VHH binders against Intermembrane lipid transfer protein VPS13D (VPS13D). Designs and how they scored, part 20

Target 1, 283 residues: Intermembrane lipid transfer protein VPS13D (VPS13D), of Homo sapiens (Human) (q5thj4r3276to3558)
Amino acid sequence: LKIFISAPYWLINKTGLPLIFRQDNAKTDAAGQFEEHELARSLSPLLFCYADKEQPNLCTMRIGRGIHPEGMPGWCQGFSLDGGSGVRALKVIQQGNRPGLIYNIGIDVKKGRGRYIDTCMVIFAPRYLLDNKSSHKLAFAQREFARGQGTANPEGYISTLPGSSVVFHWPRNDYDQLLCVRLMDVPNCIWSGGFEVNKNNSFHINMRDTLGKCFFLRVEITLRGATYRISFSDTDQLPPPFRIDNFSKVPVVFTQHGVAEPRLRTEVKPMTSLDYAWDEPTL
Short names: E, the ipSAE of ESMFold2; O, the ipSAE of OpenDDE; V2, 0.75 times the mean of E and O plus 0.25 times the DockQ between their complexes.

## First folded at step 10 (VHH)

Design u6 (from r2 with Y102P; framework vhh_surovatamig_d1; at its last look DockQ between E and O 0.56; V2 from the best seeds 0.00; counts 0 for: pae E 7.9 > 2, unsure alone 64.7 < 65)
Fold by OpenDDE, look of step 10:
Structure u6 (fold): chain B 283 residues (1-283), chain A 126 residues (1-126)
Amino acid sequence: as target 1 above (283 residues)
Amino acid sequence: EVQLVESGGGLVQPGGSLRLSCAASGFTFSSYAMYWVRQAPGKGLEWVATISGSGGSTYYVDSVKGRFTISRDNAKKSLYLQMNSLRAEDTAVYYCAREYVPSYSPWGTSYEYDYRGQGTLVTVSS
């Protein structure tokens, strides 16, 4: 005699974050969750059903307490498990003068196939993934922090090694969601201009050092499921978006329209050419 | 249980070669990018090389480019580091490490790997 245990919903956590689930407005957390789920993401799907018939068939989730021991995770707005994709903001209130943390989690619901036709697979994914496919160690920051505004942790940025990926969350949702990047292995590399990461796109990002030398990365933004993957790669085999040719006998100075910072001015020497990409992608 | 076991370290003269191996178990090896990192005496942990899960992409720290080659055999769940033209400054304990995608914070430096082996000592000396 084979006993089959089935659940209408499989909750699959691919965020890398510990998540705790419950039916919305329920008094208790969903069954099958333990203390370990507060500390780390579950590698196994959580079998979920709406057990409280007095409450709507909505699910809610929060960040596990393990990653922010001094913080208080809040339950997100209820969401349906019956189809579609969406995003939920999970908040963590921190003690002291630390700003609250907000984690945007993607939700993607798919129906099972074959034997699991009656099961909905609910995938929880990070909203943003930074993928470093370049040969450089890269640092990332929200534009306001890159400009030295606000207070963050001591670093104020997140870094990735070549070939690595990292989940990214906006430190401040009340600020513009513009991402800046810099090369950490290039001496005196300063932050790029801020660029949007919430739409499919492909472009060259320009980074300068303190001497005004330009460095480029190719940025590719692709939405897969509920996750924007932002990939950074070397540009050695790619033509730059612009080539500035000075065929005159005098030096030419140019700037991107709307950019006032002197460090972002470029001089092109007589009878020379220069590769260029916008210093401020959003202008 | 995730296990990483390095081997192949030893004493070598400058200009010599060594091949390091890392045996992986307890996880789907091909699903993870793998790293070599090293720690020289009195210094911090330093990234050396990365190879993607499929092995299609490799990355190196500048100081080892052209000298070191990272490779993997997914069927054997093994990671390798071929080290040629070794220098005194390459002296270190070398570790293989598994990629970890950090997601717990919007700020700061996160871990690049979640598991690391016991390490193997490479000594380059005349």
Scores: ipSAE 0.033, ipTM 0.487, lowest interface PAE 3.9, mean pLDDT 89
Fold by ESMFold2, look of step 10:
Structure u6 (fold): chain B 283 residues (1-283), chain A 126 residues (1-126)
Amino acid sequence: as target 1 above (283 residues)
Amino acid sequence: EVQLVESGGGLVQPGGSLRLSCAASGFTFSSYAMYWVRQAPGKGLEWVATISGSGGSTYYVDSVKGRFTISRDNAKKSLYLQMNSLRAEDTAVYYCAREYVPSYSPWGTSYEYDYRGQGTLVTVSS
């Protein structure tokens, strides 16, 4: 009878985290993983195959145990090594009242071609990279944590300097995956409305100070391999999305439909114009 | 393994010039954005300038624009800061720093720098 030989997979860990792999529902870890893999990222690709023929051809992974000695890393939802791009949340349960840790890991499968037609390279990398191409120091937070914070930085925020990048992981999977941003070098700048990052997109994001003055950044989101690169740049050489002209002799006040927040009302003085972008991009 | 070594600091009069250097080792230098940061006496760290890994993009804090120039030589694994028209307010310990790389702690503590050197003192005084 025929002997089935599964194509080999090369698992390439570019996450900067220790990762342990296993066939989903198998009782043993994949061969070739050692104590060092529990403590630190290995630079060597891992050859992987589905050794348990009685289980589905699905892979799973977890964070290495040494990185959080008081935590309990869990195995993620199984994924196919024969699929396209994907993402998984790797969770670490922490002791006491501490919130669990989540790492968002992008998965990019590259099928072999030519003499490597039977080989798949599977690349694991952080799912989100925040790329600050603006002239401002920026802060970022999941919207649920940014709500009601005014000019303060909530638990779960991160920041980056002009011209630098930072990896981002959602603090909570049970909250909407909406990102907020604020300018840290502008006095009294308040968090933006939340925006989606799980799709390619390009738009202006609006932030305000406590006096209601608008500040803009250009946001460009592109999927590069396993990672969404979310780039923020200055808008000084870009046309605004909207310009509101008040040709009357009285002030005009408007709000975005569905936005009740009083500080997000906009006044356009008589016989003047202002630039605008939506305060709440998801509405 | 990663090492950053600053040099070129010293005493200079207002209006003078000084060139700082940073020798880098232990990582693929051309793959990382690099920073200069400074710490004035009794103050916190202040970001001064950033240069992209290729050297194609530069960024400066407003107080030094037009006076300071950040540059790099990827073949020599060296970072530079040319400081012109120096002022008393530029007096600080200057540090070379490498772009933040994600740690295994994803929560909201800010990690602006992955590594920095020991610093070099610049004193601008009459």
Scores: ipSAE 0.026, ipTM 0.560, lowest interface PAE 7.9, mean pLDDT 83
ESMFold2 (binder alone), look of step 10: mean pLDDT 78; pTM 0.771

## First folded at step 11 (VHH; framework vhh_surovatamig_d1)

Design v1 (from r2 with Y100T V101T S103E Y104T S105N; at its last look DockQ between E and O 0.01; V2 from the best seeds 0.00; counts 0 for: pae O 12.8 > 2, placed apart)
Fold by OpenDDE, look of step 11:
Structure v1 (fold): chain B 283 residues (1-283), chain A 126 residues (1-126)
Amino acid sequence: as target 1 above (283 residues)
Amino acid sequence: EVQLVESGGGLVQPGGSLRLSCAASGFTFSSYAMYWVRQAPGKGLEWVATISGSGGSTYYVDSVKGRFTISRDNAKKSLYLQMNSLRAEDTAVYYCARETTYETNPWGTSYEYDYRGQGTLVTVSS
């Protein structure tokens, strides 16, 4: 027995977060949502229609209460489901002196094909996706938390195995949105400098170990739909951004301008060359 | 204009009870979840309880579970907080709040619209 189910809109949650939907300014939440939707991301599309004819055809959403049971999730600004792409910020007010949490959610609306030609597929996507295409296990942290940690992993860090991807949300939106990376499988690898991830870009990121040795990853940032994909890959097949050649008979020491940290100083031995990338990409 | 006006605060002994009220106007009351939040002296704003627009769902901070009851009368556009077994640590200014709404511009900047009353002081003391 085959059943054909259709709705004007299919809401597809790919954010990794529990989301609750309703028509903007409606009295009730959209049908088809249950307690489990408050607790975790639904893997099934939510069939959605505008049921309240007295209200505009706009949708709103909030974070489910499962993530922050003692928080106050707010409804975002209404958005159309009929086409286009956009971003909405979902905020959760926390107790006490704790800062509010903000989740940026991408929205991408596409028309269905075939038998679903009259259906709009609405994809709620993470704003940032970290894609590890390297051969290393990688750790990620916001710069403010990674700073001064050395080889230690700060609270809230995330990791990804080679070939895997992970959704990323900024722990603190009121801090600089700079991402740091560390090679977890390299002994004594220290956190990289912070880099921006909100624009298309491609560059080498430099990571030092405690002995000052440099390790590189290629970072590629691409915007697809409403999601910035930050891809990390090995640099074995790529030339470094800089090559330092010491053709003298004496050691040469160099440091990135603006960087005062002794660990980020590099000595080039006589008659040797070394590959280099900026220790602090934002300087 | 959205208006929220709290009432019912006062001095009460530990173990006592108090009922707070909030009168709402300027919006479709039943369409919005409502909150109680409180701010104790020297502390930040703390969430206390939430009730859905229909009143069908309620949520509480752990410290008040079993003691406080949030309720609403949509016909009267009123929000209530029944507080029983009050403790010294419940001393705070209590605010009635409407669910927060947010706007985001195309560049990702967020704007918060948080409607809250002026508050009513609850003092629990011997």
Scores: ipSAE 0.005, ipTM 0.193, lowest interface PAE 12.8, mean pLDDT 89
Fold by ESMFold2, look of step 11:
Structure v1 (fold): chain B 283 residues (1-283), chain A 126 residues (1-126)
Amino acid sequence: as target 1 above (283 residues)
Amino acid sequence: EVQLVESGGGLVQPGGSLRLSCAASGFTFSSYAMYWVRQAPGKGLEWVATISGSGGSTYYVDSVKGRFTISRDNAKKSLYLQMNSLRAEDTAVYYCARETTYETNPWGTSYEYDYRGQGTLVTVSS
């Protein structure tokens, strides 16, 4: 029964997906949403306020029904419109025994400026963008799907051309959120170890061919608004993380601590050097 | 119907220059990233350069960086490759390509080269 005057929220959909919003556990969708919002992304900001006084000041969202007409979109876990960055998985339950669909949506909350100082702008965008700045065609997969694939790509892998970008969503939320990469234009290239993409970072990622030769990409991960941009570039102009010099007359063999896989052992021939980066970056 | 027509190839001495052109039609040219790719005799297809739809971003394979320049004119629906300081290793058939969707899944989209022309032969020889 209490009337509360609060700063309104502008919900800005930059995801390219139809999104429907409401106050968490409220009985009705937010005002100003129509059938076209079920079918396609709205280009206009949605003005939003918490109208249901019997529910917490949390927002929720779902995928619009129009892009999966035989699916059942679910509401995500409630989130605050007053916080900083966040992410939510938007799920669509599919008919039969098919796996559900998942969309990872980043959330970026900004305070208004000037005459809009009493408003919050809440930007929704795809959480992950894979940006191929390398000279290679790249394949990507969640680690669980890349495990044991050798030089093959799992069904439904994602790829990029040199100089191109793609949006990425985790196929499974119940598997480790680790990404693997593979050079598609290098014969016998095997998938990398898994790496995290949900924090700012910069590192070399190592991939091997079937003979154990290392190939590197530079990975730079930055949060830009609501989206982690995971950029991959060539390493030709960069020093390696490690260089192993063997000044002896015999071969030297080493492995990364905690990695037992025989193909990931490394041999440095007598009187030679090689460049190296960790095979399993999360260990 | 999407059409991509390459021209400007020929025989050139090492150290020489050529400018390749690609005339595009049948699609909204400014909405697509465009590519030059090449195929040397007995080799697979090799990426050479990329330019974004707006023309604001360019990318090059290392072997041509500093020597080749990709450009586009969206009003004329044309793509160009200025090739300077040519070397014997640049000998190939050059193709103009656009980015096309190969596969779209909820977790992402895969792209491929959409090239349709006959290509234009560049031969670098003394």
Scores: ipSAE 0.153, ipTM 0.641, lowest interface PAE 5.8, mean pLDDT 84
ESMFold2 (binder alone), look of step 11: mean pLDDT 81; pTM 0.824

Design v2 (from r2 with Y115S; at its last look DockQ between E and O 0.07; V2 from the best seeds 0.00; counts 0 for: pae E 13.4 > 2, grease 27.6 > 24.2, SAP .673 > .668, placed apart)
Fold by OpenDDE, look of step 11:
Structure v2 (fold): chain B 283 residues (1-283), chain A 126 residues (1-126)
Amino acid sequence: as target 1 above (283 residues)
Amino acid sequence: EVQLVESGGGLVQPGGSLRLSCAASGFTFSSYAMYWVRQAPGKGLEWVATISGSGGSTYYVDSVKGRFTISRDNAKKSLYLQMNSLRAEDTAVYYCAREYVYSYSPWGTSYEYDSRGQGTLVTVSS
């Protein structure tokens, strides 16, 4: 015996975060959600319909209480499930006058196929995903907070192990959205320059240690659906963007134009070559 | 094992000063932002101050701005909170804490929760 189950909307959570859904301005949460949905991301699609005929056909969502037990998640602005893509900001008020947390969630609506032609697949995804494909443990921070920190991690930093990914949210949305990266397993590695992550791109990011030695990662930024995936990988098999050859008998010193930081000066010894990538990608 | 041990609490009169200390062990102290939180009787935890790993950036709750100063000595693996112009409303157990982080992989989500010590009691009373 087979049962056919249908709903106009399938809510698919790919954010890695617990999400709770309801019709906008409804008195109750959508059916089919339980305590477990507050605690962790559901792997099963939530079958959704607009049950309250007195309210507009808009959906709202909030962060589940599981990730911030001491916080109060707020409902986001209503959104349509009938098509298109967008982003919603989910807020969490923290106790003790701590700054609120904001989670930007991507929304992508697609029509089903075959027997599900009348069903809308609504995919919820993180706006930014940091994907560590490198062999290093990586730390990430917003440029405003990473600047001047040297080898230390600022407030709000996040990290990923090799082969892992992390959902990234800007600590301060009102500051420049520039991301910095640091190799956590390299002694005395300082933070990279800030780079944008809101457009497709591919480049080498340069990280210095306290001795001025350069370390590189390949950064690939790709928009898929509503998610920017920022992938970091080793550069062992890739040529550097620049190779500096000193064929003279004297040392040569160079800096990136616009960069005044002494630590970012590089000396090339006589009759030697050096691989290089921009210290400040946004300059 | 991560260990945080707070000290320096006590009884002080309004307008007085107190310096709290936190001794850290079991992790690379300089790699982590640290913060002070407090819990007043009958109230929840309240964030007080944060300092970056290098000490270059500091953040404060509005109610303590201009009165409290967070600092750190990475060589000594120590966190400090200088509290001046203390008020009755500052009465609380003060905790030293380390930030938490989480990561996600196809094999599951891992969490490193924040750690705090046993706390030190600060009582501001006439």
Scores: ipSAE 0.026, ipTM 0.231, lowest interface PAE 5.0, mean pLDDT 88
Fold by ESMFold2, look of step 11:
Structure v2 (fold): chain B 283 residues (1-283), chain A 126 residues (1-126)
Amino acid sequence: as target 1 above (283 residues)
Amino acid sequence: EVQLVESGGGLVQPGGSLRLSCAASGFTFSSYAMYWVRQAPGKGLEWVATISGSGGSTYYVDSVKGRFTISRDNAKKSLYLQMNSLRAEDTAVYYCAREYVYSYSPWGTSYEYDSRGQGTLVTVSS
């Protein structure tokens, strides 16, 4: 005789954020969510059941306080653990005139299998996943923080090794939601221009070193479930978006319209060709 | 029902001290982190301090670090803010809060503070 003990719900946090859960309108947090151990508890599945029989079977969640000690996290709109997929905004009110911080979290409910058939697996997913399919170690930052950094990485940047992926959350919702990338393993590589990640797209992203040499990555953005997967791959087997052929005997210089930065001017030597992609994709 | 009642505000000289209190009822006090927020005349709300449900973790806005101390007594269901070395810029209505609830709507996002009181006025002058 074997006795299996299983909670009705396994809450599985894949967001990289500390999450605290409770039954909506309940007076206390769910068991096993100690405030002092928020991050450690968020790395393991949470066994959850609705304890208050007089309240609807709705769950709510908030960001753990440890990552925003100088803010006030809020509980989101209630959601069903028995339904299908959904998205919820988790907000942290910040002091002063700031609009607050928002994390968008995907919710995916899956029925258990085999011994766990009467248990729902509820997966909480990030809105963005940076998937490094290139041969380079990559650094990522929101454009506002990458601006003016040259070859350096801003405080709090995100990085990935070749073949690896990492979750991404916007550090500031009040800045433009534009991502920048740079090659960490190329000497003197400077951050790319900012690009949008909140829609399906496919394009080349341009980065330069301090001497103006262009380096390219292919960016593929696909919404899968509630998560935008932003994939970065090498371009050496892909045609460039543009090739500039200088058939003259004099050098030709050009600049993307609306870009005044002198380092982003491009020279094509006489009788030579140069591969190019926009320095500022949003212009 | 949830009820939060602030007290201990008043007029105080610069460099003086005050202790704010918040009496809580209608919920399991020890299960919730608690907050002090303030609103200066003509300004928006400013977060001041946070204390965990157990009291083991405290956090402060930079302008009050080293001067203010948040504390709680879970047996008395009371939240406190000890305010030392008060400055004119500390003048505000101070509110205690348990948490806030928000909703997503066509008119944008809104916050709803779970606060029952009108706050307690602290005036630092003369």
Scores: ipSAE 0.000, ipTM 0.257, lowest interface PAE 13.4, mean pLDDT 79
ESMFold2 (binder alone), look of step 11: mean pLDDT 78; pTM 0.780

Design v3 (from r2 with Y100T V101T Y102T S103V Y104E; at its last look DockQ between E and O 0.12; V2 from the best seeds 0.00; counts 0 for: pae O 2.8 > 2, unsure alone 64.4 < 65, placed apart)
Fold by OpenDDE, look of step 11:
Structure v3 (fold): chain B 283 residues (1-283), chain A 126 residues (1-126)
Amino acid sequence: as target 1 above (283 residues)
Amino acid sequence: EVQLVESGGGLVQPGGSLRLSCAASGFTFSSYAMYWVRQAPGKGLEWVATISGSGGSTYYVDSVKGRFTISRDNAKKSLYLQMNSLRAEDTAVYYCARETTTVESPWGTSYEYDYRGQGTLVTVSS
């Protein structure tokens, strides 16, 4: 005899963060969660049901204590598990004068198939996923922290290997949500300008080295479910967005409008051509 | 159950060649990028090479470029690493790993692989 145990909801954590779940307004956390769930993301689905019939059928979640031991995670606004997709902001209050941390978590509910037809699969997904499809090791940072750093990596930067993906959370949600990228394996590569990652888009990002040479990556931003996937790829097979041809006998200097940094000035020598992409995509 | 089993390691002289294999099971092999990583004695885990699910794209750490070749046979659910011109510094336990989505916190970067084999030892010594 085989016993099949099912629950109406399977909570699947794909965020990479430890998450704790409970019914909204419940006094106790959902069953099946242990201390380990506070420390790291669970790889196993959590079987969930609304146990408190006196409370609404809403679920809430918070960040596990393990990620910020000195912080206090707060429960998010209640959400339904019966269908659809959405985003919830999970807040962690930090001690002292440190700003609160906010994690945006995507929620995607899908109905199970086959023997799980009566089960809703609830996927908790990161809001942003950086996908490195380039041949380079890439570093990422929020614009506010990358600004002025040159070739240095600011605190809180993240990196990803070629062919790998990394979940990204904004270090500071109260700052502009602009992402910068740098080629870590290119000598003296300076951080790119900041670009938005919260809408479908495709463009070339320009990174210069300290000598002013331009390096490009193709950036593709695609929303899938509740997750923006930001894919970076090599541009060897792609034409640049701009080609600057100097057919004159004199050098020509150009800058992107609104950009005052001398290092972002470009000289085009006589009778030469240059591939170019915006140094500051948001300007 | 996802399984990765490495083989092909051994003792080789500098300048020699070795071919590592990894047998994968328990998942749709072709749907995942695969990795070779290595850990030298007293050192941390180091990325060596990546191959896309289709095998159309390959990536290498600089130190092995031109010497190592990563390949895969999706029909056989196998990953390979051809290692030529081996050097002493290539001595390590080599692991086969499946595509990973690393979760980073605002304060740190760590590379984690969701599945990794037990490894095979490669010793390059005269």
Scores: ipSAE 0.039, ipTM 0.482, lowest interface PAE 2.8, mean pLDDT 90
Fold by ESMFold2, look of step 11:
Structure v3 (fold): chain B 283 residues (1-283), chain A 126 residues (1-126)
Amino acid sequence: as target 1 above (283 residues)
Amino acid sequence: EVQLVESGGGLVQPGGSLRLSCAASGFTFSSYAMYWVRQAPGKGLEWVATISGSGGSTYYVDSVKGRFTISRDNAKKSLYLQMNSLRAEDTAVYYCARETTTVESPWGTSYEYDYRGQGTLVTVSS
C-alpha cells in the first residue's frame, strides 16, 4: 500500500482582495479557508494540494463574498499552479441588471529551490500598484468619481502616505479607466484631469488650487509582470514640460484645446511667466 | 493601547548632530511602516522620512537626504532618526508615527499617520 500526494503549493495573496481557492471542478473549497477569508484582504499563505484525483490539476479562485454582500462572485477560468505567469478575470455578478464587476489578478508561479524543490510559491498580484515617492499625502480616484468634487474626496477614494504604496482596483469597469490624483496636504488642491494607466508612460500631471495655481507631480508608469506600477514623485528639481512667457504689456488668457471647464482657463499677467502641463492629459 | 514615545531632542548648534528615538508598544511593531514627521513653529505637519516594516526600504524628503538616516530595531520595538549637519530650518517638534487604516473599500485602502506622543523638540540655533 502506497500513498501519493501532489506537491504542496503556497498560495500568496498580494492583491488587496479577499480570495477563495479550490481545485477546478471540485465539489468543495480548499481546506484551511475560513469565514474570515471571505473578508480578509491578506492572511497567511495558504497551503494547497490537489485532493481530488479524478479532476484535472487546475486551480480556480473567486472574490470573497464579504466585500460585495449583494453580489455573486464567480469562479474564474481554471489555471495551472505549475505553469508560468498568467492573468485571470474575477467577476462579480450584481443584482438589478447592473454591470458586473471585474477584477484582473496576476498569477506568478515560482518553483522552490534547495530544500524547497518540491514546493511552489504562487503569488497573486494586483493589476495596479500606486507608489507614492512624493513628499505629499496623495488621494486617488477614478475620474468619474473625482469629477465635480472640488477639494473634497469622493466615497471610494484611495490614499497613501509618502514613501508608501497602495493596491488599486477600478470601482467601475463600465466607466472610463482614467485615474485622478490630488495633493491632500496642500490647501484647496483640486483633483487632476484623468490619465491612462494601462500603458508604459512618463509625464507631468497638473493639479490646481481653487485660485488656479498649478501644482505638479512626475508620473512614471511601468509594467512589472502583470502589475502596472504607477509612481508619483516630486518635481521640485525638474522643470515642467512647458513654461508660458508673456513678454507683452497686456494679459494673455489661454486654455487647453478641447477643455471646456471655466476653472481651467489661465491668465498670464503682463511681463510674467507660468509653468504649465496639460490639464487634461488624454485630450 | 498603542503608545509612541519620542526622545532625544534638544538644543544644538548648526552643523551638530542629534539622534532621536521612538519607543513603540501596544501593537505588532514589525508589521507597520513607520514615519518621522515634524512641525515647525507656525507651520503644518511635514513628512521627513519613511521606513518599511522590515526595514528594507527607506525614503526621505529632499531637504534631509544625505544628512538624516531613519532606522528601526524590530526586536526592541524602537524607531530612530540620526540627524547630522543640522540646520536652522530643521528646528521643529519631531513626531514618530505609524501607518494606520482610515477607510477600507473593495478597490483599496486609505491610510493616515497615527502619532500619539508629545513629540521631541529639536532647536538648531547659534
Scores: ipSAE 0.392, ipTM 0.770, lowest interface PAE 2.8, mean pLDDT 84
ESMFold2 (binder alone), look of step 11: mean pLDDT 77; pTM 0.765

